# VH-VL binders against f4iux6r469to655, part 2

Target 1, 187 residues: f4iux6r469to655
Amino acid sequence: RLLQRLPGCVSRDLIDQLTVEYCYLNSKTNRKKLVKALFNVPRTSLELLAYYSRMVATLASCMKDIPSMLVQMLEDEFNSLVHKKDQMNIETKIRNIRFIGELCKFKIVPAGLVFSCLKACLDEFTHHNIDVACNLLETCGRFLYRSPETTLRMTNMLDILMRLKNVKNLDPRQSTLVENAYYLCKP

## First folded at step 4 (VH-VL)

Design n17
Fold by ESMFold2 at other seeds, look of step 7:
Structure n17 (fold): chain C 187 residues (1-187), chain A 119 residues (1-119), chain B 112 residues (1-112)
Amino acid sequence: as target 1 above (187 residues)
Amino acid sequence: EVQLVQSGAEVKKPGASVKVSCKASGYTFTGYYIHWVRQAPGQGLEWIGWINPNSGYTKYNEKFKGRATLTADTSTSTAYLELSSLRSEDTAVYYCARDFYGSEWFDYWGQGTLVTVSS
Amino acid sequence: DIVMTQSPDSLAVSLGERATINCKSSQSVLYSSNNKNYLAWYQQKPGQPPKLLIYWASTRESGVPDRFSGSGSGTDFTLTISSLQAEDVAVYYCQQYYSTPTFGQGTKVEIK
């Protein structure tokens, strides 16, 4: 019932209202159902990710298992997909990494997970993983660059990214994606 | 190498209680729920409950509410099941199992602890 | 609670032949919003804990041989071992996680 309203929460007010109503359904079954519904956000509805992340952040103060469940599911999905290269998986990879990035900005995903994902993409610098890395950076890269505790590590990762761009024969689209992501993080 | 190592077999009298331990290693203990599942001799599997080691929050199968207590010690990465008011039907192998963040499918299991209740 | 019923209770299959295990839930374990079936399969060898084979009805766990496959949706599910090996002798359980976790009664697979 309440979970069926999630796709329609396209504003801060709508997701906040649903979040308040959901608090009255506090059971493991309901929390598990919520996490599964959040995890399965449509790949075509990426605008929802920030609102879903806001809901998770609001619930984190009283329902610590919700962020824990969601983060682990996203991490496992990333690890299962990072080596897959077919076209059908790119949309899922983008949804996955942007959700991770949004949750990082809400301080739900630890920065260490973001750096782990970024490192995996840089270690295997494929066409898909360039798109994934750039989407991650566009989502939360500037946040991490401006955060004192993560600035140095983000700078190191951005330097590695630029070195790989310069030594690999990237097509112009991918080279531009890398440059845009770099300068978005480090103006 | 994820491992769940459980305490040794127990023999108890009816009316007593038992506390089974489950020591986790090879992963971040607070990042995964621990479930408890039992298997009576010659029978299938029965879910008892779970604990989130990070928050201490628990959930129980209604059959065991009031008798089962799940706890976790994050300093030792150990989960515990305490079952009170034991009776002969509680004779079973008790397993701890890790789920994927409350998904309730179990990717790693402990070796099992036989609890025998006899008078 | 959702009751899980497996069939057969036991079966004997020649080495290299196909083993088919059925699992039926008392109500649907398909969540229509995400189109996911909340069903897992486990293998339990004598004296050992269960081992996860399949989750989401058809997704193999890492390290599980390709001869194991899961199929089905809603209330009817199947575990197939395409070419039975000696090490596959075990009891197999289905488990739903749509609600309070419950397991099927098990299906013993033996070599004929």
Scores: ipSAE 0.000, ipTM 0.435, lowest interface PAE 18.9, mean pLDDT 86
Fold by ESMFold2, look of step 7:
Structure n17 (fold): chain C 187 residues (1-187), chain A 119 residues (1-119), chain B 112 residues (1-112)
Amino acid sequence: as target 1 above (187 residues)
Amino acid sequence: EVQLVQSGAEVKKPGASVKVSCKASGYTFTGYYIHWVRQAPGQGLEWIGWINPNSGYTKYNEKFKGRATLTADTSTSTAYLELSSLRSEDTAVYYCARDFYGSEWFDYWGQGTLVTVSS
Amino acid sequence: DIVMTQSPDSLAVSLGERATINCKSSQSVLYSSNNKNYLAWYQQKPGQPPKLLIYWASTRESGVPDRFSGSGSGTDFTLTISSLQAEDVAVYYCQQYYSTPTFGQGTKVEIK
């Protein structure tokens, strides 16, 4: 079936070709299957997220339930895990937040959701939430900083991030991660 | 179709052990945690623990720590609960349930396995 | 652990009448950072496993009829069946997943 080709779409041309072929399968059942396949991307295959996000963006104008269903699943996943400290969740959290960030750059995830996720991480700026916040910023922070409608709010969030770095006793890895994320957004 | 199919009923004497299986199908087994929940006859639900089938890591309700062992076999997509040093109060229906990526709410449940402990 | 207490233990409701089940947690299950209540509701019919009805206190699982609704926040929650049907005879459980999962003792719903 066409969904079996998703993990092999490692270029813009490959995902675009699959997207065109998929348009001929426009039924509610097939759209649900696609969303589940996109959501279940392996945690070790983060390079696919931009291409999956591109496919979703291409299909969004004619298949509105695809983006809405995927975004709802990602938001539920984020909320399920954000306050959980079990070490076994970090890979899932990173995949989750990077997917949210990629979809934001394609204007599928609204900026408000990204800011809500970032706020939740900054409100409890310890443990996994430091890594999650930094990965979100590395994925879409510069996009939001450059966008006129979100520049002010992103600037305020970046100021909070650096203030937290300066008052928390972060280990060197986390401190470097925060600095890298900040300067990627605001060079 | 997502299914969790559990092994059949067991009758055990106090002090014995029991091992209940839960075979998953219709989804990627290693992508979801498996939880175990029990229900004594006519009573409510009690959480036992979870296993991450991908890593083999587990977490237990402290009440069962030391007696319960959760394992998973990814080659057969099967999770197991082993409960040792059985007592009469361990008589219950034991359910496996799938959660959504560590969320700890349960969207699919096995049919349950009755374990009866009697002298 | 967070203790979940349901009321009533049982209730009898005429067909088409509203059934209301209450659930109280010993501490808040609201996480203020995301404004989500970590509460689920399950239906369990005799001889069957529990079936998920509602999560996040008020979000219906796919395929659950509109007559089921959840409300409440913090420590006080309600499951409402707006127009009871014969197939709704079951025991209903609330469950928190803010911390180590715990369930209410159950509420038996019967047709009067």
Scores: ipSAE 0.158, ipTM 0.722, lowest interface PAE 5.2, mean pLDDT 89

## First folded at step 7 (VH-VL)

Design p1
Fold by ESMFold2 at other seeds, look of step 8:
Structure p1 (fold): chain C 187 residues (1-187), chain A 119 residues (1-119), chain B 112 residues (1-112)
Amino acid sequence: as target 1 above (187 residues)
Amino acid sequence: EVQLVQSGAEVKKPGASVKVSCKASGYTFTGYYIHWVRQAPGQGLEWIGWIDPNSGYTKYNEKFKGRATLTADTSTSTAYLELSSLRSEDTAVYYCARDFYGSEWFDYWGQGTLVTVSS
Amino acid sequence: DIVMTQSPDSLAVSLGERATINCKSSQSVLYSSNNKNYLAWYQQKPGQPPKLLIYWASTRESGVPDRFSGSGSGTDFTLTISSLQAEDVAVYYCQQYYSTPTFGQGTKVEIK
């Protein structure tokens, strides 16, 4: 079945070919199945997120419900989990935020959503939210820093990030993660 | 489409155990948590716990810890609730429900399984 | 645990009239960081499992008629059926998912 091929699309050519093949499945039921398959990307296969985001971007102009459904599901997932602390959720949170970040670079997720997610993590900068914020910045932080319309807001967010690092007692792993994310955004 | 099909009604005596099954279809079983919720006759809904079928990790309502055991069999796409040391107040319809990726609101429900505990 | 209390316990409403169901939580289910209320509404018709109507306090689930609306914030929430239909005879439950899930005791809606 074509949905089983999604995890194997590890190149631009492979995802583009599958995208063409899915054009023959253009019904509301099949678009919903595709969105659910994209959303359920394996938590261990984060390298696929850019390719999945490319497929969404390719389909967006002619199948507008695909990006809208996917973004709504990702936003609902983020909001459902942001204050929950069960350790089992960390992989899902990382998958979620990196997918949001990749879609932002493809102009599917608006920067406003990214900033809202980042703000929520900085407002309660403890536990999983530290890892989530840093993964978001690693994924799309430099993109937003270099974009003229978002540079000032990204700069302000990065300043807040470093202030929080300096006043919180982060463990060495998280402290390193924050520093790496910061300097990746500001070359 | 997404379906959760539960095992049939059970009649048990106090002190016994019951095991209710919930067979999932129409989605990737290991991608979603399964919750268990019960409803005593003429009463409201009471959350029992959840299981992540991918990892086997569980969380329980404090009221049921020590008596409830949630398991999942990925080869059959089936979740199970076992409730031990049954009492008459455990008489209820037991539902399985799927949440939205750990959100703890429930988009699909099984048909329910009546468990009757009588002496 | 967060206790959810609904009012009234039952109500009778004429066809085409407005039905209003209230739900109160013992503590806020609003998370200020994302400004979301962790509140859902379910409909349970006789002999059936519950069906999701509303989540995030006011967002309708796909396929739910627009006569159903949710409102409120923090601790006080309302489900409104703007024009009651015969098929809306059911028990309605609110549920919070801010912490360990808990449900209101239910509100039975009947045709007058």
Scores: ipSAE 0.368, ipTM 0.782, lowest interface PAE 3.3, mean pLDDT 90
Fold by ESMFold2, look of step 8:
Structure p1 (fold): chain C 187 residues (1-187), chain A 119 residues (1-119), chain B 112 residues (1-112)
Amino acid sequence: as target 1 above (187 residues)
Amino acid sequence: EVQLVQSGAEVKKPGASVKVSCKASGYTFTGYYIHWVRQAPGQGLEWIGWIDPNSGYTKYNEKFKGRATLTADTSTSTAYLELSSLRSEDTAVYYCARDFYGSEWFDYWGQGTLVTVSS
Amino acid sequence: DIVMTQSPDSLAVSLGERATINCKSSQSVLYSSNNKNYLAWYQQKPGQPPKLLIYWASTRESGVPDRFSGSGSGTDFTLTISSLQAEDVAVYYCQQYYSTPTFGQGTKVEIK
């Protein structure tokens, strides 16, 4: 019942109201159901990811297993998909990485995980990994670039990104995607 | 709760075809791949292929050289395996399974469908 | 295709004793970019479908008793049952998911 309202929470007020109502259903079974519902956000509804991440961040103070379960599921999904080129699942990969990026901005996903994901994409900078890396950077790259504790590492990763663009013969779409991601992080 | 419920046992003659169904419930059917795996009596497990119900795309084990056809009906949340030109070697229990986040390891399995091919 | 070979084919172990099952892949299933081994273990009891025990070579699935553990890397992997229980009598399969999924031939575990 309350989980059916998740796709309709397109504002901070709506997701915050649902979050408050959900607190009255605080049981282990309900927490697992919530995590499954959040993880299964429709691939066509990426605008919801920031609001879902807000809900998770709000609940993290009193329901520690919600962020830990969700992050583990997202990490498992990333690792399962990162090297697979024969699956037509770019939309799933984009949903996954943007959710990780949104959760990083809410301090639910540690920056170390984001850098690990980015490193994996840059190590094999082909196919969907180009799109995934760029979507991650578009989501949280500027946040990490402007944070003093991560600025140096983000700068180094952006330098690697541009070197790979220059060395690999990327098509015009891919080249534009890389440039857009770079300049979103460093205006 | 996630469930995969398969159709009942089948007995077929060599050269015939069989179509096994797998009805999914308790999750968003179009969000996960369905895999098919078979097990001959007293033998190990053999992967047949997968279908993405959202796109209709499939991948097959090369061993099944166009004899296997995977389909999905999103309106009924049902996946199907059709295996044609049956031989005695195709006698097996056929399982459908859901993968874990596109991982190609299988967190939920159907109960299995025994297909017996005898002359 | 990556060939998965298990040893032994069958194993008899006394109740409460350690059971050790080995699995070897013909190619590495370690992806260097994320440092993950794409290896799973399943338990199958007679008349039942396989049940997932371990993924990423060593991560226990939720609800699996802690007497089950996985170890190894690259091409050599081990499933260990630290104290065999009567309910653990089954056939155990390793499976790689680095590429096209393939399974080991199975290891039957029974009580001595």
Scores: ipSAE 0.388, ipTM 0.789, lowest interface PAE 3.5, mean pLDDT 90

Design p5
Fold by ESMFold2 at other seeds, look of step 10:
Structure p5 (fold): chain C 187 residues (1-187), chain A 119 residues (1-119), chain B 112 residues (1-112)
Amino acid sequence: as target 1 above (187 residues)
Amino acid sequence: EVQLVQSGAEVKKPGASVKVSCKASGYTFTGYYIHWVRQAPGQGLEWIGWINPNSGGTKYNEKFKGRATLTADTSTSTAYLELSSLRSEDTAVYYCARDFYGSEWFDYWGQGTLVTVSS
Amino acid sequence: DIVMTQSPDSLAVSLGERATINCKSSQSVLYSSNNKNYLAWYQQKPGQPPKLLIYWASTRESGVPDRFSGSGSGTDFTLTISSLQAEDVAVYYCQQYYSTPTFGQGTKVEIK
């Protein structure tokens, strides 16, 4: 019954209340069920990702298998889809990368994974991967740019992104998308 | 808990069509792709194609394009393979299998459906 | 299409001994951008569907015994059963998922 409340947690207070209540259900079976429910967040409800990431961060200190399992599932999903060009996958790719980005801001996903995902998108600069890269940057790019430990690497990745935009003859929509993502990180 | 239950064995004549069903239970049907793989007697495994039950989108192995049709009914959590213009070399066990959003490795398999094509 | 070739076609191994199965792909299944090998291994017992053992070349599926291990990269891969048990008698298949999924022809493992 607690997992049924996840889609309704549209505020900090609601997700925090559910998180406290969930601490009393600390079994391996319940932890696996929670991870599956978090992973399968509706593709139409991306506003929930920040709240789900907040819950994961709160539980991470006492239930270390929750972030470990979730991050592994998200990484497997990214790697499975990154070189696939099927149009039917774009909504899943966006959910995936935004969740990775939110978890990075909560320090659950390491910055190295974010940079690896971004690198993979830049190495094969397809229509899907441009959208994925820009969504990642919109989610956590400024966070990484403002963090002293990652500022230089983020700057270098942004320079590569802008270079690719200038040499690849993108259509106007995608050219604008790249510019917007760039300037969101470096205002 | 996760289960894929397929329809029973079929015997068909050359030139006919067959439709195999695969009923899913124990998970959110629309959250996973369904693949179809066949195995001729004494032979290895051959991939036929996939369907995304959420969107109805499909992809086919080129060898089967034009003969295979994959569909899904979300109200019954059932995927279907229809194979037309059957030939004797289509005699095989046909499996449905689940993957996770285009990963293309298969964590759960149906029990298989033997389709025999004989004159 | 990527052709997957296994060797040997059949092997007999004494109970408790090591079994080694090789799989070779006609082209690399390593995606350089993520450094992942798109390769899986399956076990198929008589009258049963295949069962997933390993993905990403070396990652064991949940519930698969530790005696099963995968290794290799690029075009050459190995499944190892470190101590063969009676229940491991089966046909084993490698499968690539870099592109259109294709399977090896299978390797039958028997007790000597």
Scores: ipSAE 0.107, ipTM 0.704, lowest interface PAE 5.4, mean pLDDT 89
Fold by ESMFold2 at other seeds, look of step 7:
Structure p5 (fold): chain C 187 residues (1-187), chain A 119 residues (1-119), chain B 112 residues (1-112)
Amino acid sequence: as target 1 above (187 residues)
Amino acid sequence: EVQLVQSGAEVKKPGASVKVSCKASGYTFTGYYIHWVRQAPGQGLEWIGWINPNSGGTKYNEKFKGRATLTADTSTSTAYLELSSLRSEDTAVYYCARDFYGSEWFDYWGQGTLVTVSS
Amino acid sequence: DIVMTQSPDSLAVSLGERATINCKSSQSVLYSSNNKNYLAWYQQKPGQPPKLLIYWASTRESGVPDRFSGSGSGTDFTLTISSLQAEDVAVYYCQQYYSTPTFGQGTKVEIK
């Protein structure tokens, strides 16, 4: 089936070819199956997120429910996990937030959602939320910093990030992660 | 189509153990937690615990800690609840349920397995 | 643990009329950082497993009729069935997932 080919789409040409073939399967059931397959991208295959986001962006103009369903599932996943400190799968949280970030760069996820996720992590800047915030910034922070409509809000969020680094007792790994994320956004 | 199919009813004596299976299909088994919930006859729902099939990690309701053991077999996409030192109060329908990505709300439930502990 | 208390324990409502079920938590289930209430509602018909109706206190699960709605925030929540149908005869449970999952004791809904 075409969905079995998704993990092998490691280039623009491969994902674009699959996207064209998938256009011929335009039924509600097939669209739901595609969204579920995209959402379940393996956590060890983060390089696929940009290609999956490209496919979603290509399909968005003619299959509006694909981006809507995927974004809702990702947002629900984020909100479900952000408070849960006893959850063990940091890799799931990283997959989630990087997918949100990639979709933001393709104009599928609105910047407002990204800022809401970032704010939630900064409001309780401990444990996994540090890693999640930094991964979000590494994925789309520079994009939002360079975009005129979001530059000011991104700058304010980065200032909050650095203030938190200075007042929290972050271990060396966390401190380095924060610094790297900051300077990726503001060269 | 996501399905959770549980093993059949069990009748046990006090002090024995029971092992209930829950076979998953229609999704990537290792990507989602499986929870166990029980319902005594005519009573409400009581959470027992969860297992992450990917890591083998578990969490238990303190009421069952030490008596309940949750395991998963990824080769068969099957989760298991083993409950030891059974008492008559353990007579209940035992459900497995899949949570929504660690949320701890349950979007799919098994059909239930009646465990009867005879006095 | 967060204790979930439902009222009433049972409810008899005429066909086509509104049924209202209340759920109170012993502790707030609202997480201020995302402004989400970690509360779900389930329907359980005789001999069946529970079925998810509502999550995030007010978001209807796919395939659930629009006569089912959830409302409330913090510690006080309501499930409303705007026009009771014969197939709605069931026991309804609220459940919090802010912390270790706990369920209300259930509310049995019957036709008057």
Scores: ipSAE 0.347, ipTM 0.777, lowest interface PAE 3.9, mean pLDDT 90
Fold by ESMFold2, look of step 8:
Structure p5 (fold): chain C 187 residues (1-187), chain A 119 residues (1-119), chain B 112 residues (1-112)
Amino acid sequence: as target 1 above (187 residues)
Amino acid sequence: EVQLVQSGAEVKKPGASVKVSCKASGYTFTGYYIHWVRQAPGQGLEWIGWINPNSGGTKYNEKFKGRATLTADTSTSTAYLELSSLRSEDTAVYYCARDFYGSEWFDYWGQGTLVTVSS
Amino acid sequence: DIVMTQSPDSLAVSLGERATINCKSSQSVLYSSNNKNYLAWYQQKPGQPPKLLIYWASTRESGVPDRFSGSGSGTDFTLTISSLQAEDVAVYYCQQYYSTPTFGQGTKVEIK
């Protein structure tokens, strides 16, 4: 019942209110159901990811298994799909990587996971991996670039990204996507 | 609560076709691929293919391409395997199995459907 | 297709002792881009479908007892049952999901 309200939480206040109401349902079964509902956010509703990430961050101090389960599911999804080239997977891959990026900005996903995902995409910089890398950078790249602890590693990754753009035969859409992602991180 | 319930055993003649059903419950049917795997008596496991119930997309083990057809009916949450031109070596237990978003490792399996091909 | 070969085909182990099952792939199932081994282990008891034990070579599925562990990388993998219990009598299969899924031929584990 409460989980049916998740898609309607299009503001900070709405997601915060739902988060408070959810605290009354603190059982292992209900926590698993919440994680599955958050994970199954519609592929076309990417605007919800920041609010879902806010809910997870709020619950993290009192329900440690919620962030742990969600991050594990997202990482498993990334690793399962990064090797696969099925066209239906692109929207899932974009949802996945943007969710990882949003959770990174809320300090739920460690930067190391983000860099591992980015490295995997740059190591085989073709097909869907170009879109996934660029979406990750658009989501949290500037955050990591401006954070002192991660600036050097993000700078190195951005240098690799631009080298790959200049060496690979990217089509115009992909080339523009890479340039936009780069300059969002390092204007 | 996740369940994959398959249709009952079948006995077929060589050259015939068989259609095995797999009804899913306890989860969002279109959110997971359905795979088909078979096991001949006293033998190991052999992957047949997958269907994405959301898109209708399929992939087949080359051994079965042209003989196997995977379909899904989202209104009934049911996946189907049809295997044509049956021969004695097709005698096996046929399983449907669920994977995690195309991962191709299988967390839930149906109970199996014995298909016997005999003259 | 990647051929998965298990050894031994059968083993008998005393209750409470260690059982070790080996699995070798005909080519590496390690994806260099993410450093993950695309390998799973399943347990199949008589009259039952397979049950997932391990994925990513060493990650235990939820609800699987700690006595089950997976190890190895690239082409050589091991499933270990540290203290065999009566309920562990089954056939065990390795499976790769790097490419078209293929299974090992199975290893039957019995109590000695």
Scores: ipSAE 0.332, ipTM 0.763, lowest interface PAE 3.6, mean pLDDT 90
Fold by ESMFold2, look of step 10:
Structure p5 (fold): chain C 187 residues (1-187), chain A 119 residues (1-119), chain B 112 residues (1-112)
Amino acid sequence: as target 1 above (187 residues)
Amino acid sequence: EVQLVQSGAEVKKPGASVKVSCKASGYTFTGYYIHWVRQAPGQGLEWIGWINPNSGGTKYNEKFKGRATLTADTSTSTAYLELSSLRSEDTAVYYCARDFYGSEWFDYWGQGTLVTVSS
Amino acid sequence: DIVMTQSPDSLAVSLGERATINCKSSQSVLYSSNNKNYLAWYQQKPGQPPKLLIYWASTRESGVPDRFSGSGSGTDFTLTISSLQAEDVAVYYCQQYYSTPTFGQGTKVEIK
C-alpha cells in the first residue's frame, strides 16, 4: 500500500515523507517490492525519476540491497536494449538512461557506468543510440562536467559527440538534440 | 510469485486456427514482454514472436509468414497467440515466456499448451 | 538468422563427474560496445518448460546451483556441470538474444 503512493510523489516533501514511512517496513520482501516498483516507473512519468532517485539515496546507507538491486536491473536493461533497433523500445530506453543519469547525480550509480553507457552509444552512433546518448547528457552531463574527477573525461566525450554529429549526417531533429545536449553540459 | 498459466490442449484439423491464452500473475503485466516459443515433439525450441502488452507492439519470426497473431488484454493480464492455416507440422507444445524489458532471455515460462494438428 | 549449434547431441556422464556442453554460433553474439555476450542456457526436464540457468554467457540466474557455470565468448560457449547430480538429467539448450532469438538443437545429458 505504501508503493501505491509512489506515482503521486511529485515533490521533494512527498517523496521524503514516503521514505520515512517506508523505513518502518524494512524486510527483505518489502525491499524487493520497493525496487520492483521503482524500476517499473511508467515511461510517461519521467519527472518522477529524480524523486525516486532521492528516495534510493536516502535509503542507501541503511538498506544497501535497494541501490545494488536497482542499479543491476537498470544496467541489465541497458545492455539488453542498446543493440536492439526496433522502434518499440525507444521510450523504455529513454526511461532507462534517464534513471541511470539521475542515480549518478545522487551518487548511487558510479560515473564509470555512465561513461560505459555513453561509450556504447557513441561507438554505434545511429538510430536510438543518438537519442539515448543525448538524454543521458541532458540528465547528468553537466554534473559530470562540473565534477573535478570527471571533467576531462566528459570534455573528451563531448568532443567525440560533436565530431560524430558533423560526420554522420544526422537528420535535423537529431542534430539539434546533439547541439542542445552539448550546450547543456558546456554552456 | 510469478506465474504464467496457459489454456488447455487442443486438437485441430489442417486449415483450422487455434488461439492459446497465457494468464500472467504475480507481477506488473505491462512491464514485461511476452514471447511465444514452440517445441515440436522430440525437437528443439523455436521462437515465434513477442508482444509488448503496454503498447500492443509485436514482432514475429518470418517463418510464420503472417499466420501468427499476438494480442494482449491488460484488463485480464492475458496474452494470446492465434495461429491460422494449421498444418500437421504445427503440432507442438506452445509456451509463453516472460522477458525482462526486451532483454529476450526468458526468466519465467508457462506450463505449455499441446496443439495437435491431424486429419 | 544466427544459427546455434550444440555438441554433442547427447552425452552420458557418471554421477559426480563433470559434464561439458558446447555451443557455437554462426555469428558473434558479443556486442563489443558493452562487452556482453548475448547468450543464455536453459535446462528442460521431460514434461516441463525450459528453466533459465545462465544469461550473459556466465551469469547464473538466482537459485541455480553453483555447479552450473557458463564460459566462452564471441562464437564459442560452454556450459559446465562440475559434479553431475541425478536431478541434472535433462536436455540443455543454448540461446542467443543478440538478434532474433534462436536456440541450439539441444544436448541430452544422461547418467552412465
Scores: ipSAE 0.188, ipTM 0.719, lowest interface PAE 5.0, mean pLDDT 89

